# VH-VL binders against q96il0: the designs that were tried, part 168

Target 1, 167 residues: q96il0
Amino acid sequence: APERGAERRDTAPSGVSRFCPPRKSCHDWIGPPDKYSNLRPVHFYIPENESPLEQKLRKLRQETQEWNQQFWANQNLTFSKEKEEFIHSRLKTKGLGLRTESGQKATLNAEEMADFYKEFLSKNFQKHMYYNRDWYKRNFAITFFMGKVALERIWNKLKQKQKKRSN

## First folded at step 5 (VH-VL)

Design mt6 (framework fv_ebrasodebart)
Fold by ESMFold2-Fast, scan of step 5:
Structure mt6 (fold): chain C 167 residues (1-167), chain A 120 residues (1-120), chain B 108 residues (1-108)
Amino acid sequence: as target 1 above (167 residues)
Amino acid sequence: QIQLVQSGAEVKKPGASVKVSCKASGYSFTSYGISWVRQAPGQGLEWMGWINAYSGWTNYAQKLQGRVTMTTDTSTSTAYMELRSLRSDDTAVYYCARGEFWDSTYFDYWGQGTLVTVSS
Amino acid sequence: QAVLTQPPSVSVSPGQTASITCSGDALGDRYAYWYQQKPGQSPVLVMYYDSERPSGIPERFSASNSGNTATLTISGTQAMDEADYYCQAWDTSSDHVVFGGGTKLTVL
């Protein structure tokens, strides 16, 4: 058989990975961790008779997942890029090459990296605070809509029970 | 107290290079980034690029890639922006602006601007 | 292709509320920032992180960001508010900031 040369486009250079869940799944499916965000994506099962309220909840959860994945993908890419540039800069300052005699990547020790980590965390503190604020706001909204959906389902069950008893 | 003071106006011929300076004072220079933003006469703001004052890392606008170089001199708390192969459509006021350390998400202090005129 | 779209001009009478909009897909995922620029002067940051006001900016300035549209609101507009206003956001696709085209606010 000829070798497969099919190309699968996962992401743009700064994007997030795609995945395709099993076709016969009858409930939510969890994928592998995204290469860039390190978060596991969830594929939501869509019921045959999804109510408008259930649709709003599902869309809110999907939008929150995308928002969260994009935030962490960008954060992780920024961290990796800046870490490599920091290492490169410090090695040049020392007059060292980027590779050892054996061809391995030259690295900095933990003490030298401590300044990078401290500055990265300090400069991202406000960004992290706003992330947490938005994360809590989104989860509050999701919880609120989950409550509404639960009440709708209870009400529908009560109506069905009442119809059966009236016969 | 926080100030960004830019070099004076320049008049250049097409094909020449210009280097604009931006001297920072009143804050820890290496704790922030510097962005460069230009504005052609009667036009809007156009972001050109950003430099991290601690590491020297740069991120340039795609349209200017290969023509622009941004540098800093931490001993004088000065940022520089050099634009090469000047064209008449490079005529603009060039601003330096203080941005965040890790990226150019917003700019809280701006220099006074430097008018660069490109004409023969 | 404009990433962020603003109306080119907005007119308001003194004491009335001015609203300047900025629309683009980036605003659904990213914070909006607003700058004021008066003729012959450098831009001044007037709002950041969608709705935060820098120290020194009057309380009559407020802003919001909802459904891919950010809005700068100036209540009790004064003659001194007459300026060009620019919105800004991070464009994830290009991995850098972009500005809106600017809105000229005229106080009649």
Scores: ipSAE 0.000, ipTM 0.477, lowest interface PAE 14.9, mean pLDDT 80

Design mt7 (framework fv_ebrasodebart)
Fold by ESMFold2-Fast, scan of step 5:
Structure mt7 (fold): chain C 167 residues (1-167), chain A 120 residues (1-120), chain B 108 residues (1-108)
Amino acid sequence: as target 1 above (167 residues)
Amino acid sequence: QIQLVQSGAEVKKPGASVKVSCKASGYSFTSYGISWVRQAPGQGLEWMGWINAYSGWTNYAQKLQGRVTMTTDTSTSTAYMELRSLRSDDTAVYYCARGELYDSTYFDYWGQGTLVTVSS
Amino acid sequence: QAVLTQPPSVSVSPGQTASITCSGDALGDRYAYWYQQKPGQSPVLVMYYDSERPSGIPERFSASNSGNTATLTISGTQAMDEADYYCQAWDTSSDHVVFGGGTKLTVL
């Protein structure tokens, strides 16, 4: 599937890094919207002394971003493909060509397109439910690890305070 | 019980095509993805590609692009992998494995494997 | 040459701790996963998300991922642990799943 190869090439981090390298910044930075998902990627800053727990949180956030981006890229592509198939099928049923007398691409009116949107939403209801379920699961996990990182930082502060007292 | 059952061993001539099946049971088929991984005799694991069992969208390893096609049949909870223009170095055990629906990450359940031998 | 590099073999005595490493740039920003494969059998997931253990995998299996190196550790190694072990990660550069070359664990 050429579509998936093209998608992955367009979202490749190496391509973005070539234009605006994260090496020039000590903060996370936000890239331009992906062509297929229409979401802005976040490029995470990696601290020099990153703890294993902080690394796990960063990987979870990166993985969640890629999952979210892939879902919406696939969803948008599926929508566009099925929309064109629907229009083509309805025009064929009416005995109409793909072009009007003026040479414009033939279209369906808003009321006819409402049928497509209703069918698309109904057909994809389960898919959207699974997306929402997984989105909540991923955000719960991220929140959990954020809490663990916060506790680690508190513990490290307490260790420094104890060392100060012993000195 | 979650189970992936693959079709039996195949012997093919160079230039032929092979289609391996993977029948899933014990879970909601359209809630997961299926990856295909092969292993040549005495060699390591090589990822071939992934299919979303709900949407049918696929992602194939660059090396196999143009030779491999992955499909699913939701009515029978079966995934298929077809490899065309077979060469002797395609001789391998082919595995299907269950993974995430929206992303190819890790594989928690594996089929028993299908030996495909390509020889003249 | 390899995206994920593993030692081809590791030998350990029964009851000793075995350590299998997996190194590659992908491990710096992606999770490591580990599979056990015994001769004539399918791979079995033994560790996921760097350090999580699936249900049914003995507690003697543990793993970590630090920098560009993931490590699978088997404490109190038993004869039944003899197998090939493969690490796995997502290679962002190729947008593909990649496996390490595999490590044969021998329990002498």
Scores: ipSAE 0.006, ipTM 0.568, lowest interface PAE 10.7, mean pLDDT 81

Design mt8 (framework fv_ebrasodebart)
Fold by ESMFold2-Fast, scan of step 5:
Structure mt8 (fold): chain C 167 residues (1-167), chain A 120 residues (1-120), chain B 108 residues (1-108)
Amino acid sequence: as target 1 above (167 residues)
Amino acid sequence: QIQLVQSGAEVKKPGASVKVSCKASGYSFTSYGISWVRQAPGQGLEWMGWINAYSGWTNYAQKLQGRVTMTTDTSTSTAYMELRSLRSDDTAVYYCARGEYYDSTYFDYWGQGTLVTVSS
Amino acid sequence: QAVLTQPPSVSVSPGQTASITCSGDALGDRYAYWYQQKPGQSPVLVMYYDSERPSGIPERFSASNSGNTATLTISGTQAMDEADYYCQAWDTSSDHVVFGGGTKLTVL
């Protein structure tokens, strides 16, 4: 459901909002839904002894989140803008004003809006295919690096145990 | 083959506006973003802003907010950058560059550049 | 506002290893990208995602990013590698792109 002030939401989108987690958190922190993307941002915890491999994984996860936030923020804003333009165009064709006599926004019924939804989905088919392709690539890459980090942690534990036994 | 071809050099007086074009080919234009980056003579690279080629959604560098406008024409696969109220320190080579996955985090293909000279 | 600091110039002899550094707080949280620019030409992406090399870029180019310092390394440097090199990252505070000041590589 669209939020109040849809027309104003099309003005000056500067990018996805950023949040600040509690400073003393020693775990990943999940924030409130972004007003444009409706996705909850995650702030990743940075360990004091973060390895180069752990840093690569964290950066990959951060970049993937930013990409995902940007995609959905842009998609939602595009939908809202094109929806308003469609409604205004159809009201103009009928010779109606943008507001009713009661002061509310003039609207179209579900059958009239069906044309817009069909056109929007058709027009965005290729875009969603590219989104899905990248989604798979990003998830495979993250899983792969998670595996590498897990192996690194296991080998580090084994090295420390072996060193203690040798000394 | 992927390429970005920009419009030719411009000479403008202070206070004028300039509009540079960037024609894309060899890829799905609306699947990528276009960034604009400028370089003053003998200076480094300065990011100006980004536009999503599908939605027209923009994000501009803070120091240029209010003076720059980026647009696209999907029917011709062309991006435009208009800079208003030109000053002598706007003299630079202006580049368009493609960003992957609807963002401009990094730039894999660049236009040839457009020299804009602002002189009285 | 985040700043990326590069040395203004680096000189090496042909066949030697060149190292160009890029330092800034943004690099601890974001990927580093590297561009090569020859006089009168557009920049060319030579490294992305800290350490990945695009197709067409010679194997002698490599890079790393550790802590707040990214490094571009050119092994067996050739005369054709003479150029200005720029690092790039995202500014974490503004979600804007930031470039380093550039490093002129001279092969003597």
Scores: ipSAE 0.006, ipTM 0.533, lowest interface PAE 12.0, mean pLDDT 81

Design mt9 (framework fv_ebrasodebart)
Fold by ESMFold2-Fast, scan of step 5:
Structure mt9 (fold): chain C 167 residues (1-167), chain A 120 residues (1-120), chain B 108 residues (1-108)
Amino acid sequence: as target 1 above (167 residues)
Amino acid sequence: QIQLVQSGAEVKKPGASVKVSCKASGYSFTSYGISWVRQAPGQGLEWMGWINAYSGWTNYAQKLQGRVTMTTDTSTSTAYMELRSLRSDDTAVYYCARGEFYESTYFDYWGQGTLVTVSS
Amino acid sequence: QAVLTQPPSVSVSPGQTASITCSGDALGDRYAYWYQQKPGQSPVLVMYYDSERPSGIPERFSASNSGNTATLTISGTQAMDEADYYCQAWDTSSDHVVFGGGTKLTVL
């Protein structure tokens, strides 16, 4: 049951909460938690003289964030919808309404809810395993490119120093 | 105004593949799922599968596993259903239908249907 | 044996009450949903969550679900109600949506 890869063209996925970083920021910005994924989005800073390697790293991190946000938004929304359906189904089976006598939302006991949680986790086990493998692959690639960018910056500094000494 | 508009009728030979499109409008496309349901001439409704428009997560009817693929294009709010290795008994009207975010709920809006005829 | 069983046809006179049943083990644990389909047209959701009516559906449509049998009831049936009706539920054993075989409602 492989999932389709997340393909996004805009810099702010439709399922991620939007916010504006402060004007003239020279750092990455971390926003409030997305209401669906409960993860904090990062708005990446774009340097004035961004190298091709820096651009590749930034886009890889951005794409990974979008993929990660979509996965958890889907899981959390699916969990909420399936939990609601489970509660409604069990209340219907018992002949109970959706509201208590006091007008509060009706709930199931902890034992019945434990059954739902076990079923949900079991059903999603394979998807979580695939997520973890892909998450490792993406973080390995990010770490690798971070290392390449660091080496590029060291090389550029050495070139700059040599130029100053010869002038 | 919520609408699902499907591509036009198709005639295919056995062994070919068909890809039907379903363009959504009037709502937040990624907030809902899309199911595909087919109906052979004079027969009832048969569920084919579901796709989450946000994540691309799919669930297919067991008898169609390996032959069906469902995808979405969020930039155009369009869902696609591709059925491969067509047989004469795949002749049917194919519907897309909007569901809640999870697959086990009802369908509140339906496309107009796409007739796919498989004959030689 | 279908997962959800409906009678193939039901006939009523104009103004009379039509009753369409849908039976299956899934209905004991899951909600029933109902669709109306007229010739050459797409299905239309007419009832959801066993007994709830979508906006735009006439009040003469009602439904219930008791045990393993869901029932769609149309009071004061009109000629315009003549259609095929399908029930739907989730089948936990197969992890997929199932439809009943459909009932043709004829208004004599």
Scores: ipSAE 0.005, ipTM 0.469, lowest interface PAE 10.5, mean pLDDT 81

Design mz1 (framework fv_pabinafusp)
Fold by ESMFold2-Fast, scan of step 5:
Structure mz1 (fold): chain C 167 residues (1-167), chain A 120 residues (1-120), chain B 112 residues (1-112)
Amino acid sequence: as target 1 above (167 residues)
Amino acid sequence: EVQLVQSGAEVKKPGESLKISCKGSGYTFTSYWLGWVRQMPGKGLEWMGDIYPDDSDTTYSEKFKVQVTISADKSISTAYLQWSSLKASDTAMYYCARGYLDEESYFDYWGQGTLVTVSS
Amino acid sequence: DIVMTQTPLSLSVTPGQPASISCRSSQSLVYSDYNTYLHWYLQKPGQSPQLLIYKVSNRDSGVPDRFSGSGSGTDFTLKISRVEAEDVGVYYCMQGTHYPFTFGQGTKVEIK
C-alpha cells in the first residue's frame, strides 16, 4: 500500500536525507528540480542481475543526464550574470542607481529587457545549435541500446521457457 | 518459477524459543517484501508483519510486535519468524507470502505453511 | 485498525448458479492517490491462500473470468457468475490501504 512506503520512510535512520530515493523502490526515482539547472534528476534502479548490455544503457542514460545538468546549470548561470550586467549598464546610462529609494533592486521594463533577450539569443545561437545536435545524437544512441536490451530480454525469456518445459 | 518453501511442523512446550524459516527462489529475493500471516485453528487470516530483505526494514502489526521478531538473511534468500518464549495461544498455521513490489500491498505467492503446536 | 466485515459467513451454492460475497470496511479504502487497495483471496481446503483479485477489480493471472470484483469506498463485492466444484473454499477480503493490513473473517463457499 502507499501508506506502507510513507510510514516506513518516516522511521528512517537519523541523518538520512529525505531527497534520497526510497530504499524499498524497485523502479527509477525522480528528484526535486536542481537549484541551478532547474531539471529533475532521475536516480536509476540497479538490478542485481544487470547484464553488461543493460549496464551500458543505464550508464549512457546517467551520462546523458549529467551532461544535460551541467549544460543547463552553466547556461542559466551565464544568463543570470549577463542579465545583471545588462541591467546595471542600462540603469547607469539612465543616471539611476542600482537600488530604488525604498531599497528594492532596480529593474528595467519588458520592452527594454527585450533587447537583452535578443542579444543573448544571437550571441548563443551556435552553442544552442551544437547542444541540440548532441541531444539528438545521445537520444538516438539511447533508443538504439533500448532496442538491444529489449531483444536480449525476449531471447532470455524464450530460453527460460524452453528450460521450464524440458523439466 | 517463484517458490516460497517453509520449514517443517514444530511441536513445542510453553516457554520454549522457536525460529521458523521461509526460503524464496525463482526471483530476486531482496527486491520484494516478505510478509507473515497467522491462521489459528479454524479461524481466519491475521497479518503479523513484513520485512524488506535488502535492508531488513520491518513493519509489525502492533498486536505482534512484542510477541515475535521478523528477520532475513539475504545471502541464503531466507526470512525468519522467531519467538523468545512460546505460549499455548501461539498454536497456529504460519504462512509467509511475497508482497508485490511498488507498494501495491497484495500477496501474489504464498508458502505452504508451517504448523506450530504449543502444548504442555 | 480498519475492521473488514464479510457477509454472508457461509454460502451453499448449486453448481452453475451465481454467488455473491460482500465486504465492508469500517472506513474508506481510497488512498490519497485515488487508488483503492482492496484484494480478494481464496483458500481451498488444506491449501495455502491464493490471490484472486487485486485493487478491487483486477484478476490475477490464471483466474477465470467468471470471477469479478467491484465496489468503492467502503462497500465491495466479489461475484462468481457460475460456481464450479473447484471454487469450494474460504474467501477473504483484505485491505492494504493502511497499516496494519487487515482481513475479513472469511466466507465459506460449499456445493449443495
Scores: ipSAE 0.000, ipTM 0.457, lowest interface PAE 15.4, mean pLDDT 79

Design mz10 (framework fv_pabinafusp)
Fold by ESMFold2-Fast, scan of step 5:
Structure mz10 (fold): chain C 167 residues (1-167), chain A 120 residues (1-120), chain B 112 residues (1-112)
Amino acid sequence: as target 1 above (167 residues)
Amino acid sequence: EVQLVQSGAEVKKPGESLKISCKGSGYTFTSYWLGWVRQMPGKGLEWMGDIYPDDSDTTYSEKFKVQVTISADKSISTAYLQWSSLKASDTAMYYCARGYLDESYYFDYWGQGTLVTVSS
Amino acid sequence: DIVMTQTPLSLSVTPGQPASISCRSSQSLVYSDYNTYLHWYLQKPGQSPQLLIYKVSNRDSGVPDRFSGSGSGTDFTLKISRVEAEDVGVYYCMQGTHYPFTFGQGTKVEIK
């Protein structure tokens, strides 16, 4: 993004690194998709006067993000490995090589692959059910704390208005 | 599956121009830096420069700034390394590699390499 | 430019024995964000380099736990607890803290 280019070019020569947050670092920053989980990481902006409640919300969101990243990275790796093992096992049973004459990966027909997908789905249904349960639990907690932070910010703004009026 | 696929080997004469390519697939091409690394025969790795494809922002090592041009065409997820006039000393293997921005700047995926041979 | 010096330049290791490679930078690699951008790559014969360790000690996914990285400031070490046949190749450290990015000269690991 242009913001990343502008921020990087504005960095001082000594100790310069080409990676840097966007110039508008007063906002949360969303990164590119992780190579394993395929989820975009969020880098949370920390305000100078972060309250204990705001810190608790931020840490909860960070912990939830790390949990989510780890789950999908593991899931995607497991799927890829088991799929490759299934294909290799079936090709070996048929007495076929792992590569075609053109050097490309040998593959199974749609009917044989359907057997793998059925097996994988049934094997992992409980894992996905537990993931969904924990996901909703975490999102409920985040929403709850977001509400508390919003109320705190409203209260603080009202206090600031009173202070301005008295001066 | 993230892949970087580079153009094939080149055999050129001194003074000729050349443009080699690196095509990214399996990820959002515009969200990652793409770097170029040279490896001369029997020697180690040298960082040449990189490009951020979304805005074509480039950085060069001073050693390579005048010698090469790095560019990208984000519509086809392809980055380029170009010479206006090749020298025998440009004979090397050239790698493209994806820069992982936010955890640091390291190269997490590498292309297969393009061998460039410049005849004497 | 930051000079990255690796020692030794070559290692012959008996299978199953440990190996250790050192990397020293001419300047501190600690960036202003307190991170240290020191990374390790392995280039197997006839192959492209591959990432092993990023930011000193973080193992890339799929890299066996027999590989570990450590160090701080200017002195860094890559350790292989039990060298296997597939670990043969040239190991490079790289700094990503200062422009231009620079690599060490490489350490060739061979089986005895």
Scores: ipSAE 0.000, ipTM 0.454, lowest interface PAE 15.0, mean pLDDT 78

Design mz11 (framework fv_pabinafusp)
Fold by ESMFold2-Fast, scan of step 5:
Structure mz11 (fold): chain C 167 residues (1-167), chain A 120 residues (1-120), chain B 112 residues (1-112)
Amino acid sequence: as target 1 above (167 residues)
Amino acid sequence: EVQLVQSGAEVKKPGESLKISCKGSGYTFTSYWLGWVRQMPGKGLEWMGDIYPDDSDTTYSEKFKVQVTISADKSISTAYLQWSSLKASDTAMYYCARGYLDWSSYFDYWGQGTLVTVSS
Amino acid sequence: DIVMTQTPLSLSVTPGQPASISCRSSQSLVYSDYNTYLHWYLQKPGQSPQLLIYKVSNRDSGVPDRFSGSGSGTDFTLKISRVEAEDVGVYYCMQGTHYPFTFGQGTKVEIK
């Protein structure tokens, strides 16, 4: 289907589009938040003449995004499930139903939820520590390769024999 | 002195597995890409794929992605090319070659080649 | 995939005479860094390929100055000003601008 904003289709002079025209956007673009992770995915622009180093950088960024997305999707689902189980358990202890008279889910106040948050954080402390360690490692690697790509481009421009002209 | 030394010639039957090696010396093995190139008898050169030994990141030509596995052991400066099940059509000379720097797009040093013959 | 086409496929040269090999790519080989990743290799009989020229016109270390490369965009030429006996072999062009890397079909150079 036709796209708005990101890509434009041009028609040949004959009125028939034979081939898809080149993309108008030369940049990465950000999508809507993922339903489960609540993170916005980045769709990476792939140059037609991608170098090996640029491919490595793009793959690192794509893999890091997938890893990050899966971690938070799983974490959010686990949090929601355990929170629901905790609420049900506490309401049962109080002799209350799981639903209000209006059919809405019954909830606990902030003070009552404090025990759940403390337990959840304690239980997931090591998991979050490993996540933070890996997150920093991945971002350090990405930043390093971004620097290498930038330096390569600057270095190569400095070697050009002719000065760029626009006319 | 930079050298790439490959394992010796192999004679195999169809369906057998095989793993050939390429050992680098005289340079920092983890800082350069290592590529594999196939040459069938009487034919030209075909790039199969390459590996960056520091993290074992691989790139494959689409034609070879399912047929072979490229790997490396940086502790012994050795890269590998592996088949799970050889076919007669795999009969060829296989070269390893070093890519110049991390962002290289050409091969500055080549191994001596490993001849693989697959016949019944 | 980028198709690399070499002409001629075979060439017989009298010693001391010049030789010229052409290589044409199906797409431009100019990268966004202003470099053109077109390279030439020589495979002598019974030997591994060896790098001759990288990025169109740069001779690899130890390559005699009688070898020269030129070209731009999609059309490239390798010239040998005076062919010697040790130059016999198959010459390949290769593009490294786009994955997958691709080679020309090769040009066999023989002495008359």
Scores: ipSAE 0.000, ipTM 0.442, lowest interface PAE 23.0, mean pLDDT 79

Design mz12 (framework fv_pabinafusp)
Fold by ESMFold2-Fast, scan of step 5:
Structure mz12 (fold): chain C 167 residues (1-167), chain A 120 residues (1-120), chain B 112 residues (1-112)
Amino acid sequence: as target 1 above (167 residues)
Amino acid sequence: EVQLVQSGAEVKKPGESLKISCKGSGYTFTSYWLGWVRQMPGKGLEWMGDIYPDDSDTTYSEKFKVQVTISADKSISTAYLQWSSLKASDTAMYYCARGYLDESSYFDYWGQGTLVTVSS
Amino acid sequence: DIVMTQTPLSLSVTPGQPASISCRSSQSLVYSDYNTYLHWYLQKPGQSPQLLIYKVSNRDSGVPDRFSGSGSGTDFTLKISRVEAEDVGVYYCMQYTEYPFTFGQGTKVEIK
């Protein structure tokens, strides 16, 4: 049989993803938390007869996941960086070194760190508000398309019943 | 070119520990599963388990879960199959094989095999 | 576990004649992506197994067109239209649909 673009072996790109869905699964697969975003990725199942509407829903969910992963990875990196800067600054003002005599990293107590958390949250208040707004908009769109896909499936079942009865 | 090179033949006594290796080259080691397959003398092939080297995620056949440990060191592109205490029934040829991810799921490249003989 | 059963277990074939090997699974091998992960491997004497056919009917690169695979669900067949001396060895079917992955018992093909 003619097959265009046939390769010897390994038509799949190497290094695509280490998250592999279970082979027994016929639904979406949830992976372990991402190192940077701490969110669990979803690998979406693609049916062979995917409708244009189903494809639009899947792409919307994939795009929303990428947006969400990107936001939290960036937020977590910013948090870590500013936390280290705060600790470093406080230890310098106290005349303390960055490490204890035993070689451990020097840390601040919970009361001192509370000031950092409060300041970080207030500084990022507007950014988190915009995130929440976009998150709700995206989930509303996803829910809307999920409804449209469900209606399409019901309609297709009804059409199948009509064809059965006419035969 | 893609190549899987396994460690040399081993002759051991019952109760001894053993660790054999499979080194991958010519591809991104962390992007493929590495499976282990046993073939007892004059018998067929048995899948033992596999490992995804990037995060050391393992899956075992129930029959082999307690008998062996599969591990990998991605810094040197090497997977391992290990026994804490060998039995005479472990005498077999052991193959490693590269498994594809996704829709291309099959073993495409195989190592040359490691013969393990366990006798008193 | 899915049990894979091959018949026959041995074949003695005159060069140039056809050979047929059957493989049956205890359960359907159709995965959720609608692909059937049934593969055929050949182990030549003293060598490692090598892939012949993947997903029921697709020939691996370099595999001669005299080899063909067919089947669906639970019943699969490997056919060699004209057996040559280089085709001697043990043929295994394998399912890659469900953990644990399982092989058939093997079919030994030899020339007579």
Scores: ipSAE 0.000, ipTM 0.455, lowest interface PAE 16.3, mean pLDDT 80

